Miniprotein binders against q9bqp7. Designs and how they scored, part 225

Target 1, 240 residues: q9bqp7
Amino acid sequence: VPQNWFPIFNPERSDKPNASDPSVPLKIPLQRNVIPSVTRVLQQTMTKQQVFLLERWKQRMILELGEDGFKEYTSNVFLQGKRFHEALESILSPQETLKERDENLLKSGYIESVQHILKDVSGVRALESAVQHETLNYIGLLDCVAEYQGKLCVIDWKTSEKPKPFIQSTFDNPLQVVAYMGAMNHDTNYSFQVQCGLIVVAYKDGSPAHPHFMDAELCSQYWTKWLLRLEEYTEKKKNQ
Short names: E, the ipSAE of ESMFold2; O, the ipSAE of OpenDDE; V2, 0.75 times the mean of E and O plus 0.25 times the DockQ between their complexes.

## First folded at step 24 (miniprotein)

Design Bl3 (at its last look DockQ between E and O 0.88; V2 from the best seeds 0.74)
Fold by ESMFold2, look of step 24:
Structure Bl3 (fold): chain B 240 residues (1-240), chain A 86 residues (1-86)
Amino acid sequence: as target 1 above (240 residues)
Amino acid sequence: SPKEELLKLIEQLLESVEWLLKEAEELLRMGDPWYALWMARMALDFAEDAAKLAELTGNPELIRRAKELIERAKELIEEIERAEKK
C-alpha cells in the first residue's frame, strides 16, 4: 500500500464536461520542465523481470530477423504507430484537413481495425493534450478524452501486428491511463473530470480492434499501483 | 562459459515466467481478465522458450520445471477464459 495515498477523483469537479465548453477539443501544449513524466516514472521503476523479458524478446527477434532486420522492424512499427495517432487525431477533430493530408494515412489496416470502435466514440473533449497533477507533481500527454458508449473516458490508442498484445504493448499501459486520468482530474486547465479508461488495441490486418474498458473500480485499483510506482520513483531520486 | 550463460538464462526465464503467472493471477483477482490473459499467454510463450533451451542442456530438472510452468500457464489461461464468459 502507498505511504501517501491520494484520491484519483476530484470532488470539486463535475463528471460531465462544462456545458459552456467550446466545440473544439482541448489540446494543452506539453511544456518542458523538471517534473517527471508518467513514462519516465514507469521506465525508471521497471522490475528486473520486466527488464529481462524485454531483453529476451529482443534477443529472440534478432535471432529470427538479424540485427538489421530487427532495426527495420522496430522503426516500421514506430512509424506506423505515429501515422495511426496522426490519422486518429485528424478523424476525431472538427478540422477539414483530409484534403491536405496524405490519403494513404487514412488507408491502413489499423484505421480499418478501429472503425467499429469509432462508431461508439462521441463528445471528444481533448486530443493529444498535456496533463499535470498539481499536487503529486507529474506530467503526461494523453491521446484522447471522449465518450465511449456514453461513458467519458481517457482513451489510449495502441497498435499491434498480432491478434493478442505482446511485449510491444507496454506492461504498464493501464497504469499510464490512470496516471493521466488522475492528472487531468487535478489539472486547472480542465474544468471536468473522468472516471473511466479505455485502451483500444488496433490490428495491422484490419481485424476488429479490442476495446478494453476500465470502469471506476478497476481504475481505482490500478491507481493504487500507480501511486506505488510514483512513490518508488521519488524514493530512488532522493539517493541520486 | 557458454554453458554457464545458458543455465543462467534458463533460470532467469523460469523465474520471470513464475512472476508473469503471479501477475496474471493478481490481475484476474482485480477483475481484469483481459490483461490477466495477456500476462498468462506471455508466460506460456516464455515457458515454451525455456523448455526449448532446457532441452539443449539435457538437464532433467530444468526440463521438468519448464514443463510444469507450461502446464500451469495453460491451466490459468483456461481459468481466465472461463471468467470472461461468465
Scores: ipSAE 0.813, ipTM 0.938, lowest interface PAE 0.6, mean pLDDT 86
Fold by OpenDDE base, look of step 24:
Structure Bl3 (fold): chain B 240 residues (1-240), chain A 86 residues (1-86)
Amino acid sequence: as target 1 above (240 residues)
Amino acid sequence: SPKEELLKLIEQLLESVEWLLKEAEELLRMGDPWYALWMARMALDFAEDAAKLAELTGNPELIRRAKELIERAKELIEEIERAEKK
């Protein structure tokens, strides 16, 4: 049980979109501060088992690709992920920004993969927007807040080269999503709250992306796990 | 010795597989079959790697353990897949 329990949901905020919600998705810039990011908290609180698994995977990949090949592979994966997020931001942005769409960004297997998910996405409230939890003292950059099948969600887009999940991409994703939810729900820059999460795994080959929907109950369960990771991080930092 | 290092690696791998399976089972209990399935599939892949490495050592106990974990992972995957279809 977390020592410093804090709710994921804000009872003072309505789930109903205020009529004053801007038609334009919010894009709050990430402020570089001493405040840890969600990603940093998760990376520094990995279990010994998680670290071992990642290292073993890395060693296997180096054995297969060579050191230079692995570096190239890692760089390509990163670049592909970045391009995919840029393409999604362009797609989900209001039509006025469409004129600057690099058509080349839209020609990817990943974009093809998520087409069926995008059909169910509407009411985009935020894109590539920073969130800060003032009380729990962490920050993050969320990919998207939108309605998925009529439910307002924090959406996290992931890329996978193979149908087999890449170890790095999905391991702590549920924790990342709920961390963003909790921060957004208590960030004064946002007038609304989210109760659901969605992880979308896009595939390079264009095969249908996998939507992992997280309802309020599941989000609450992962929130507890997130709080424990945050506490562990805080304790580690005090001892340094 | 290189052999001792390999044995240690296999043991660590097997422990990690057991951990992954336990986490997958917990996730399934939590009502997250998708993430449970991901963990279980990872467990299977690493158990298969452990089995291959164990075969290189000729250690019958490590081979047995790895094979047992492979079967356990497969069974769990099947269970999770059945739960997701419900």
Scores: ipSAE 0.573, ipTM 0.813, lowest interface PAE 1.0, mean pLDDT 89
ESMFold2 (binder alone), look of step 24: mean pLDDT 88; pTM 0.868

Design Bl4 (at its last look DockQ between E and O 0.03; V2 from the best seeds 0.00; counts 0 for: pae O 8.2 > 1.5, placed apart)
Fold by OpenDDE base, look of step 24:
Structure Bl4 (fold): chain B 240 residues (1-240), chain A 86 residues (1-86)
Amino acid sequence: as target 1 above (240 residues)
Amino acid sequence: SPKEELLKLIEELLESVEWLLKEAEELLKMGDPWYALWMAQMALDFAEDAAKLAELTGNPELIRRAKELIERAKELIEEIERAEKK
């Protein structure tokens, strides 16, 4: 049980968008502060097992590709991920910003992969927007807040070369999603609340993306795990 | 021999650390300090593991190399953290 328990949901906020919510998605810039990011917390609190698995994977990849090949691979994966997020932001942004769409960004297997998910996405509230949890003192940059199949979700887009049909295969991504949810729900820059999460795993080959929907109950379970990771991070920083 | 296997493992770890540090430096130059920090932290953890294992072998060269990489990783982490604050 976390020592510093804090709720993921804010009882003072309604789930209903206020009629005054701007039609334009929010894009709050990330302020570089001494406050740790969600990503930093998760990275610094990885288990020895997770680190070991990543290292084994790396060693295997180096063995297969060579050192230079692995570097190229890593750089390409990163670039592809970045381009994919840029393309999604462009797609999900209001039409007025679409005039500068690089058509080349839209011709990716990853974009093809998520097309069936995008059909179920509506009511975009935020894109590439910063969230801050003022009490728990962490920040993050969320990909998207939108309705998925009529449910308001924090959506996190991931790229993969391999199928990830199970949520467990997404490692700490569920923790990232609920961390963003909890921060957004308590960030004064947002007037609404989210109760659901969605992890979308897009595939390079254009095969149908896997949506991993997280209901309020599952989000609450992962929230507890997130709080424990945050505590661990805080303790490690006190001892450095 | 078990000792030879351990020495090989340490060498592999040290090579991995050197690669991680180089990649972190490149990522930092590319303007991705977050991923650079992750790589540098992994490098530090592996270098510390390599140092512990090297101490068990009593190989002074491996111990030296591991310690040097630990310091390099720490310096890189500090550099990345400074870059994030600017």
Scores: ipSAE 0.015, ipTM 0.291, lowest interface PAE 8.2, mean pLDDT 84
Fold by ESMFold2, look of step 24:
Structure Bl4 (fold): chain B 240 residues (1-240), chain A 86 residues (1-86)
Amino acid sequence: as target 1 above (240 residues)
Amino acid sequence: SPKEELLKLIEELLESVEWLLKEAEELLKMGDPWYALWMAQMALDFAEDAAKLAELTGNPELIRRAKELIERAKELIEEIERAEKK
């Protein structure tokens, strides 16, 4: 159990966007900051088993592809992920000029993969928007806040290539989502809060993406794990 | 020596597979069978990796341990899949 437990939800904040909320999705700029990001906290607190397994996976890929082949593979995966996120922001933005400028971004297997999910997404409240937990002192950049099948969610978009297993994703995607959720719920830039999360895994070949819905109870359980990681990170930094 | 390095790699793999299986079991109990399945599938993949490496050593104890973990991973995958259908 964390020694410094803090609630994921803010009881003084509404679950619903107010009628006076802006009709354009929020995009709070991420500023360079001395406080740690969610991804840095998670990277710096990986268990030795997580580190070992990722390295073993890397070694196996290098044996299969060669060193140069692995470098090209890794670069392509990174660029495809970046393009995927840019395309989703463009698709979900109400601005028509962005749509016209980025038409080539819309032609990918990953975008085809998520089409059926996007049909269930509405009420977009934030896109590529910074969050800060003012009490616990961490920051993040969430992908999307929108309704999915009528539930307001922090939505995280992930890419996955076949074949199995899906080690390219972080071990800690649910922790990332709940950390963003907790930060948003305690960030003065936002007037509302979110109780649910959604992780969407898109596939390179265009196969239907997998939506992983996380209700408030599951989010609360992952929040406890996030608090332990943040506590561990803070302790490590004090000893550096 | 190369053989000593291989034995150490296999031992770390076997320990890491056991860790993955425990994580998958916890995720299933938390009510996240999708992530539990992902962890169990990774455990199976790395257990099969360990078994291939163990065969290169000819060490019957390492081979036995790797095969045991393969079966545990397969059983857990089936358990998770049953939980998803309910």
Scores: ipSAE 0.795, ipTM 0.933, lowest interface PAE 0.7, mean pLDDT 85
ESMFold2 (binder alone), look of step 24: mean pLDDT 88; pTM 0.870

Design Bl5 (at its last look DockQ between E and O 0.79; V2 from the best seeds 0.74)
Fold by ESMFold2, look of step 24:
Formats: structure tokens, sequence, C-alpha cells
Structure Bl5 (fold): chain B 240 residues (1-240), chain A 86 residues (1-86)
């Protein structure tokens, strides 16, 4: 249980889409500061078991692929993820209707994988946008805020070379989503709030992506876990 | 010695698999069967890894513990999969 609980939602803000909002998605630039990012907090507070399992997975991959094969694998995964996020931002942005879209960026199994999800996505409010929680002192860069099947969500896009996720440095994807949600809900750059999350896992072979919806109750439970991680981070900083 | 290092690796792997299964069970109780299933499948994968290593030692207690974790993971996976088909 966190020693200093803070609410994820802001009662002074609307949690519903409205028709008077701007039609161009927000893209708040990431500002340099001394406060930690969500991803740094999560990386620095991994349990001993998470660290051990990631290292064991790495060693098994190296045994199977060789050191050079593993380096190529990880480089390709990173690049494919970067390309996927760039493609989605381009697809979802109204100002990206020009012919200067990179056709090769859009030719991936991952993009095919998410097509059925994208038809249920509307009302895009933010794309690749910075969030800051001024009270709890952390920042992040969220992928997307949009309606999914009529519910406004923080949406996180993930790639997978298998139909299911495999071990990587992403044990904590739901914590990442709720941390962005809490930051956005308490960030003066935003006039609205979000109570739901969506993690979309896209597959390299183009098979239908899996949408993982997190309602407000589930988000609140993950928020408690996030607050514990942030508290652990703060304590580690004091004791270094 | 190399044998003692292998035993340490197996012990830590078994403990980490137990941790994964507890995390999966917690996520399932929270109402997140999808993430629970992902964690349970990872636990099975690492439990099978531990069983292979334990066989190299010939230690019957380590082999039994690894096989017990494999069965726990399979049972949890089956339970969660049934819930998700509904």
Amino acid sequence: as target 1 above (240 residues)
Amino acid sequence: SPKEELLKLIEELLESVEWLLKEAEELYKMGDPWYALWMARMALDFAEDAAKLAELTGNPELIRRAKELIERAKELIEEIERALKK
C-alpha cells in the first residue's frame, strides 16, 4: 500500500468526449527537466525476479541465435517498433493526408494487424504527446488518446513477432498506461481527462491485433501498483 | 564449483517461476485474465527451462519441484483460457 496515496482521476475535469474539442490532435513537446520519466521509474524499480528472468531469457536467446544473431534480432525489433509508431501517428493525424507519406513505412504486417482496431478508433485527441504530473513529479510520452468503441482511452501500441507477447522489458505495460493517464489528468496542457486504457498488441504476420481494454476499476488497481513503484524509485534515489 | 553454480541457477529460476505464478494468480483475481495468461505462459516456459537444467543435476528434489511448477502453470493456463472463451 503506498504511504502517500494520490487519486488517478481529476474530479474537476470531464471524462467524456465533446463535439466542441479541436479536430487536430494535441502533440505536446517533451520538455527537458530533472524529474523522472515513467519508463525510467519502471526500469529502476524492477524486482530481482524480473531482472533475473530477463537476463535468463537473454542468455537463452544468445545460445540459440549467437551473439551477432541476438544483436540483429534486438535491433530489428526496436526498428520495427519505431516504424510502427511512426506509421500509426501518420495514419491517425489529419494533417498527414499529403502524398509525402512513406509508402514503405505503411507496408508492414503490424499495420495490417491493427486495421480492424483502427476502424473502432475515433475522436483522436492526442498523438505522441508529452504528459507531466506536477504533484507526483514524473513525465511521459504517450502514444495516443482516442475513443475506442465510444470510450476515451489512453492507447498504447505494442508489436509482437508471436500471437502472444513474450518476455521483454515490458512486464509493466499496464502500469505505463495508467501512469500516463494519471499524468495527463493532472497536466495543465490538457483540458479533459481519461478513465480507460487500451493496450493493442499487433502481430508481425498481420494476424488480427489483440485489443486489451482496461476499464476505470482495473486502471485504479494498476494505479496503486504504479504509486508503489514511484515510491520505491524515490527511496532508491535517497539511498544512493 | 560448476555444479554449485548450476544448483544456484536452478534455485533462483525455480523461485522466479514461483514469483511469476503468484503474479499471474494476482492479475487473474484482479480481473485481468489476459495479462494473467501471458504471465502464466511465461512461467510455464521458464519452468520447462528449470526442468531441463534440473535433469542435468540428477537431483530428484529439484526435478520434482520443476515438474510441480510445470503442472501448476498448465492448470492455471487452462483455467484462464476457459474464462477467456466464455
Scores: ipSAE 0.807, ipTM 0.939, lowest interface PAE 0.6, mean pLDDT 86
Fold by OpenDDE base, look of step 24:
Order: structure tokens, then sequence, then C-alpha cells
Structure Bl5 (fold): chain B 240 residues (1-240), chain A 86 residues (1-86)
């Protein structure tokens, strides 16, 4: 049980979209502060088993690809992920804010993969927007807040390459999503709250993306796990 | 010795596979079959690696343990996949 329990949901905020919700998605810039990011907290609180498995995966990949090949692979995965997020931001942004759509960004297997998910996405409220939990003292950059099948969600977009998945991108994803939810729900820059999470795994080959929907109950369970990781991080930093 | 180092690596890998399976089972019980399935698939992948390494050592106990974990992972995957089809 976390020592410093804090609720994921804010009872003072209504779940109903206020009529005053801006027609334009929020994009709050990430401030570079001494405040740890969600990603940093998760990376520094990985279990010995997680670290071991990641290292073994890396060694296996280096054995298969060589050191230079592995570096190239990692760079390509990162670049593809970045381009994918940029393309999604362009797609989900209002047409008036659409910078010249680089048509080349839209011609990816990942974009093809998520098409069926995008059909169920509406009411985009935030894109690539910073969240800060003032009480728990962490920050994050969320990909998207939108309605998925009529439910308001924090949406996190992930890329997967078959047959060699990038394992590092999949660890602790549910914790990342609920961390963003909890921060947003208590960030004064946002007037609304979210109760659901969605992880979308897009595939390079264009095969249908997998939607991992997390309801309020499941989010609450992962929130407890997140709080434990945050406490562990805080304790480690005090001892340094 | 290189052999001792390899044996240690295999043991650590097997322990990590057991951990992954336990985590997968917990996630499944929590009501997240998708993430449980992902963890179980990782467990299978690393268990297969452990089996290959164990075969190189010729240690029958390590081979047995690795094979057992492979079967456990497969069973869990099948169970979760059946649940997701419902």
Amino acid sequence: as target 1 above (240 residues)
Amino acid sequence: SPKEELLKLIEELLESVEWLLKEAEELYKMGDPWYALWMARMALDFAEDAAKLAELTGNPELIRRAKELIERAKELIEEIERALKK
C-alpha cells in the first residue's frame, strides 16, 4: 500500500464536457524543471528482472545484427516512432492548424494500422500536451486526450515492429497512461478529467492496430502501482 | 570459468521467466488480459532462449526447468487468448 495515497480522479471536476471546452486541442509546452518526468520515474524504478531482461534482449539483438546494426536499428525505431507521432498530431489537429501536411508522413504502415482506431476517435481535447501533478510532483507529456467510442481517454500511441518488437517501449505502458491521467485530473491547466486510458499499438506492416482499453477500475489498480513506483523513486533520490 | 558464467546466466534467465509468468498471472487476475498476454509472450520468448542455452551446457536439470517454463507460458497464453475471444 502506498504511504502517500492520492486519488487518480478529482471529485471536484465534472466528467461532462463543459460547453466552454475550446474547439482547439490544448498543447501546453513541457517546462524543463527539476521535476521528474513520468518516463524518468519509471526508468529509474525498473526491477532487477526488467533490467536483466532488457539487457538480455539487447545482447541478443547485438548478436544478431552486430553493434552497428543494432545502433542503426534503434535509431530507425526512434525515428519511425517520432514520425508516426508527428503524423498523428497532424491528422488529429484541426484543419486550420494543419501545417502543410507532409504527405510523406501519412504514407506509413503505422498510419494504415491505426485507421480503424481513428474512426472511433473524436472530440480531441489535447495533443502533445504537458501535464503536471502539483501535489505528487511529477510531469509528463501525453500524446492525446480524446473520446474513443464515446469515452474520454488518455490515448498513448505505440509502435511495434514485427517480427522484432522493441521491448523497451512496452514495459510499464499502463503505468505511464494512468500517471498522465492522474496528473491531468489534478493539473489546473485542464478543466476536465479523464476516467479511461487507451494504449494503441500500431504495426509497421499496416496490420490492424491493437486497442488496449483501460476502464476506470483497471486504471485505479494501475494507479496504485504507479504510486508505489513514485515513492520508490522519491526514496532513491533522498539517498543520493 | 566460461561454463560457470553461462550456467549463472541461464539460472538468472530462468528466474526472470518465472517472474514474468507470475506478473502475467497477476495482471490476468487484475482483469487486464491484454497486458498479461504480452508478458506471457515475453516469458515464452525468454524461456525458449533459456532452453537453447541450457542445451549447450548439457545440464539436464536446466533443460528440464526451461522446458517446463515453456509449457507453462504456452498454457497461460492459450488461457488468456481463449478469454479474449469471449
Scores: ipSAE 0.627, ipTM 0.861, lowest interface PAE 0.8, mean pLDDT 90
ESMFold2 (binder alone), look of step 24: mean pLDDT 89; pTM 0.882

Design Bl6 (at its last look DockQ between E and O 0.80; V2 from the best seeds 0.72)
Fold by OpenDDE base, look of step 24:
Structure Bl6 (fold): chain B 240 residues (1-240), chain A 86 residues (1-86)
Amino acid sequence: as target 1 above (240 residues)
Amino acid sequence: SPKEELLKLIEELLESVEWLLKEAEEMLKMGDPWYALWMARMALDFAEDAAKLAELTGNPELIRRAKELIERAKELIEEIERAEKK
């Protein structure tokens, strides 16, 4: 049980978007502060088992690809992910920003993969927007807040080259999503709250993306785990 | 010795597989079959790696343990996949 329990949901906020919510998705810039990011917290609080698995995976990949090949592979994965997020931001942005769409960004297997998910996405509230939890003192950059099948979600987009997800991309993703949810729900820059999460795994070959929907109950369960990771991080920093 | 290092690696890998399977089962109980499935598939992949490495050592106990974990991972994957179709 976390020592410093804090709710994921804000009872003072309504689930209903206020009619005054701007039609334009929010894009709050990330301020580089002494405040740890969600990603940093998760990376610094990995279990020994997680670290071992990642190192083993890395060693295997180096054995298969060579050191230079692995570097190239890692760079390509990063670049593909970046391009995919840029393409999604362009797609989900209001039409007025679409005139500058690089058509080349839209011609990817990943974009093809998520087409069926995008059909169920509406009411985009935020894109590539910073969130800060003022009380718990962490920050993050969320990919998207939108309605998925009529439910307002924090959406996190992931890329996978193979049907087998890479260890780095999916292991702590539920924690990342709920961390963003909790921060957004208590960030004064946002007038609404989210109760659901969605992790979308897009595939390079264009096969249908996998939507992992997280309801309020599941989000609450992962929130407890997130709080424990945050506490662990805080303790480690006090001892450093 | 290189052999001792290999044995240690296999043991660590097997422990990690057991951990992954346990976590997968927990995630399944939490109502997250997708995440459970991911962990179970990862467990299977590493168990198969452990089996291959164990075969290089000729240690029958390590081979046995790795094979048992492979089967356990497969069973868990099947269980999760059946639960999702429901």
Scores: ipSAE 0.594, ipTM 0.825, lowest interface PAE 0.9, mean pLDDT 89
Fold by ESMFold2, look of step 24:
Structure Bl6 (fold): chain B 240 residues (1-240), chain A 86 residues (1-86)
Amino acid sequence: as target 1 above (240 residues)
Amino acid sequence: SPKEELLKLIEELLESVEWLLKEAEEMLKMGDPWYALWMARMALDFAEDAAKLAELTGNPELIRRAKELIERAKELIEEIERAEKK
């Protein structure tokens, strides 16, 4: 179905870290270059229905909250998401004192929401780290690579406000995760690979977060869809 | 005109809800009931949106189509939720 299939896994690479791997999580800086990011590819290949539904959702929110209310709402959602990721990076970093952490970052419903998930997370290998697919030529910035219940995963953290619809999350979140997995598995900055993904949806009211585990088979299914989106992006760029 | 804009909006909503339901069914077939449920719930939300707008028109065909999509979305949600409880 993609014209040029490429495997998500690298047969020359172990799915378990070497004993000589660094004891601190990797944080590869994102470098500026001409190759597209995962989020750029996904944004530029949205279907007409995806675009329409997002705009319709936006208009309904504006009707409910007013223009200024919606601007404040979206700014607050963005800020809370950023603070949530900062808090998680701090929590998952090797034994640092609380003096090095913002107390307000740790006091949120979202952090309460993920506590039961964090108890099952170990062996953190990367945090807020750049990935580049050396062959397919795309880049990304993943949230976390760690073991979840004994399985090494690319972990993506999402915030959500119950009871609102999940439209705030992109339709393409699983594609984003598998694109990061494929990139990491073919990036020379990493000596290991992952076969699984995890999407964690945290809730503002502190309700238990939902862990969405994606095993290797499911990841391979979504990988095929990612390759189609990358192919579509490449074809659009070729014709511009 | 306002009437033409409303009819265009409803038609695009109905088509987009049908697209969402198709995507949810495909995700379920792939073995991702969690993401399928997420999409089916979005489809229900927008189908209810379409039904409210269709009532404004008094157009029986649009009202019928919107209500049919609401029932399809509810049935799919219940199907997925039953599968997850196992």
Scores: ipSAE 0.801, ipTM 0.936, lowest interface PAE 0.6, mean pLDDT 85
ESMFold2 (binder alone), look of step 24: mean pLDDT 88; pTM 0.868

Design Bl7 (at its last look DockQ between E and O 0.83; V2 from the best seeds 0.78)
Fold by ESMFold2, look of step 24:
Structure Bl7 (fold): chain B 240 residues (1-240), chain A 86 residues (1-86)
Amino acid sequence: as target 1 above (240 residues)
Amino acid sequence: SPKEKLLKLIEELLESVEWLLKEAEELLKMGDPWYALWMARMALDFAEDAAKLAELTGNPELIRRAKELIERAKELIEEIERAEKK
């Protein structure tokens, strides 16, 4: 149990009500200062085993592809992920004009992969939007907040070339989602609460994406794990 | 030495596979069988990796340990898949 437990949900509304029109998703700019991001906290608190397994996976890939081949592979994966997120932001944003670049973004196996998920997504409240937990003092940039099959979720979009990817940091994806959820729920820029999470794993070949829904109870259990990681991070930085 | 580095690699790999299997069991109990299955399958992959490396050493103890973890991972995968059916 964390030494400083804090609830993931804030049943009271924000003291600074955000009267944003629901038809225009929020996009709060990221103003990173000295407080840590979710991804930094998770990166700095990986277990010895997580670090070792990632390194072993990298070495196996280097053996297969060569060092230059691995560098090209990882650069391509990063670019594919960035383009996927840009395409989803474009698709989910209310806009009347498609740019030619947006048309190229729409042509990918990953976008084909998520089509069946997108038809169940509605009521988009936020896209690529910064969150800050004002009490626990961490920040993040969440992908999407929208209803999925009638439940308001923090949605995280992930790409995968193969089943069981390690390089996509799927070990900690649920912690990332609940950390964003907790931050949003305690951020005065947001006037609503989210209790559920959704991790969508899209496949390069266009195969149907996997929607991994996390209800409030599961989110609460992952939240406890996130609080432990944040506590560990804080203790490490005191010693540096 | 290269031999000593290989032995250390295998020991860390076996320990990490055990860690993965423990995490998978915890995730299953937590009510996340999809992530539990993902971790158990990753444990199997790395256990097979460890077995191949152990065979290069000819060390029968390391080979046996790796094979035991392969079987443990397969059993856990089956358990998780059965739990998903109801």
Scores: ipSAE 0.799, ipTM 0.933, lowest interface PAE 0.7, mean pLDDT 85
Fold by OpenDDE base, second read of step 27:
Order: sequence, then structure tokens, then C-alpha cells
Structure Bl7 (fold): chain B 240 residues (1-240), chain A 86 residues (1-86)
Amino acid sequence: as target 1 above (240 residues)
Amino acid sequence: SPKEKLLKLIEELLESVEWLLKEAEELLKMGDPWYALWMARMALDFAEDAAKLAELTGNPELIRRAKELIERAKELIEEIERAEKK
């Protein structure tokens, strides 16, 4: 049980979007500060088992690809992920704000993979927008806030080269999503509340992406786990 | 010795597989069969790695343990898949 409990949902905010919600998605820039990011908290609080498994995976990949091959693989994965997010931002942005869509960005297997998910996405409220939890003192950059099948969600887009999930993104993805939810729900820059999360795993080969929908109850359970990780991080920093 | 290092690696891998299986079971109890399945499949993958490595050592106990974990992982995957269909 977390020592410093804080709710994921804000009772002062309505679940229904106010009619005054801007038609244009919010894009709040991430400010560089001393406040830890969600990603940093998660990385610094990985279990020994998680660290071991990641290292073992790395070693296995190096054995298969060689050292140079593994470096190239890692660089390509990163680049592909970045391009995918840029493409999605372009797709989900209002047409009036669309800079000349680089058509080349849209021609990817990952974009093809998520097409069926995008059909169920509407009411985009935020894209690549910073969130800050002022009380719990963490920040993050969320990919998207939109309605999925009529439910307002924090959406996190992931890329996978194979139909098998990457171990690097596997362990803490639900925690990342709920961390963003909790921060947004208590960030003064946002006037609305999110109760659901969605992780979408896109595949390079264009096969249908896998949606992982998290309802309010499941999000609440992961929120407890997130709070424990945040406490662990805080304790570790005090001891350094 | 290289052999001792390998034995240690296998032991650590087996422990990590057990941890993954436990995590998968917990996730299933939480009502997240999708993520539970992810963890269980990872457990299976690493258990199979452990089995291959154990076979290289010729240690019958490590081989046995790895094979048992493979079967446990498979059973859990089947359980989760059945739960998702309901």
C-alpha cells in the first residue's frame, strides 16, 4: 500500500467534456526542469528481474545480430518509432493546422497497422502534450488524448517489428499510461478528466495493431502500482 | 569457470521465469488478461532459452526445472486465452 496515496481521478472535474473544450488539440510543450519524468521514474525503479531479463534479451540479440547489427537495430527501432509518432500526430491534427503532410511519413507498415484503430478514434483533445502532477512532482509527455469507441482515453502508441511485443516496452506500459492520466487529471492546463487508457501496439508489417483497453477500474489498480514505483524512486533519490 | 558462469546464468533465468509467471497470474487476477498473456508468453520464451542452456550443461536438475517451467507457462497461456474468449 502506498504511503502517500493520491487519487488518479479528480472529483472536481466532470467526466463529460464541457461544451467549451477547444476544438483544437492541446499541445503543451515539455519544460526542462528538475522534476522527474514518468519514464525516468520507471527506469530507475525496475526490479532486479526486469533488469536481468532486459540484459539477457540484449545479449541474445547481440549473439544473433552481432554488436554492430544490434546497434543498427536499436537505432532503426528508435527512428521508426519517432517517424510513426510524427505521422500519427499529423493524421490526428486538424486539417487546418496540417503542415504539408510528408506523404512519405504516411507510407509505413505501422500506419497501415493502426488504420482499424484510427477508425474508432475521435474527439482528439491533446497531441504530444506535456502533463505535470504538481502534488506528486512528476512530468510526462503523452502521445494522445482522444475518444476511443466513445470513451475518452489517454492513448499510447507503441511500435513492434514482430507480432511479439518488445521486452523494452513491455513491463511498465500500463504504469506509464495511468501516470499520464493521473497527471493530466490534476494538471491545471487541462479542464477535462480522463478515466480510461489505451495502449496500441503497431506492427511494422502492417498486420492489424493490437489495442489494449484499460477501463477505469483497471487504471485504478495500475495507479496503485505506479504510486509504489514513485515512492521507491523518491526514497532512492533521498539515499543518493 | 565458464561452466560455473553458465550454471549461474541458468539459475537466474529460471528465477526470472518464475517471477514472470507470478506477475502474469497477478495481472490475470487484476482483470488484465491481455497483459497477463504478454508476460506469460515472455515467460515461455525465456524458459525455452533456459532449457536449451541447461541441455548444454548436462545438468539433469536444471533441465527438469526448465521443462517444468515451460509446461507451466503453456498452461497459463491456455488459461489466459480461455479467459479472454469469455
Scores: ipSAE 0.765, ipTM 0.908, lowest interface PAE 0.6, mean pLDDT 90
ESMFold2 (binder alone), look of step 24: mean pLDDT 87; pTM 0.862
OpenDDE base, look of step 24: ipSAE 0.729; ipTM 0.886

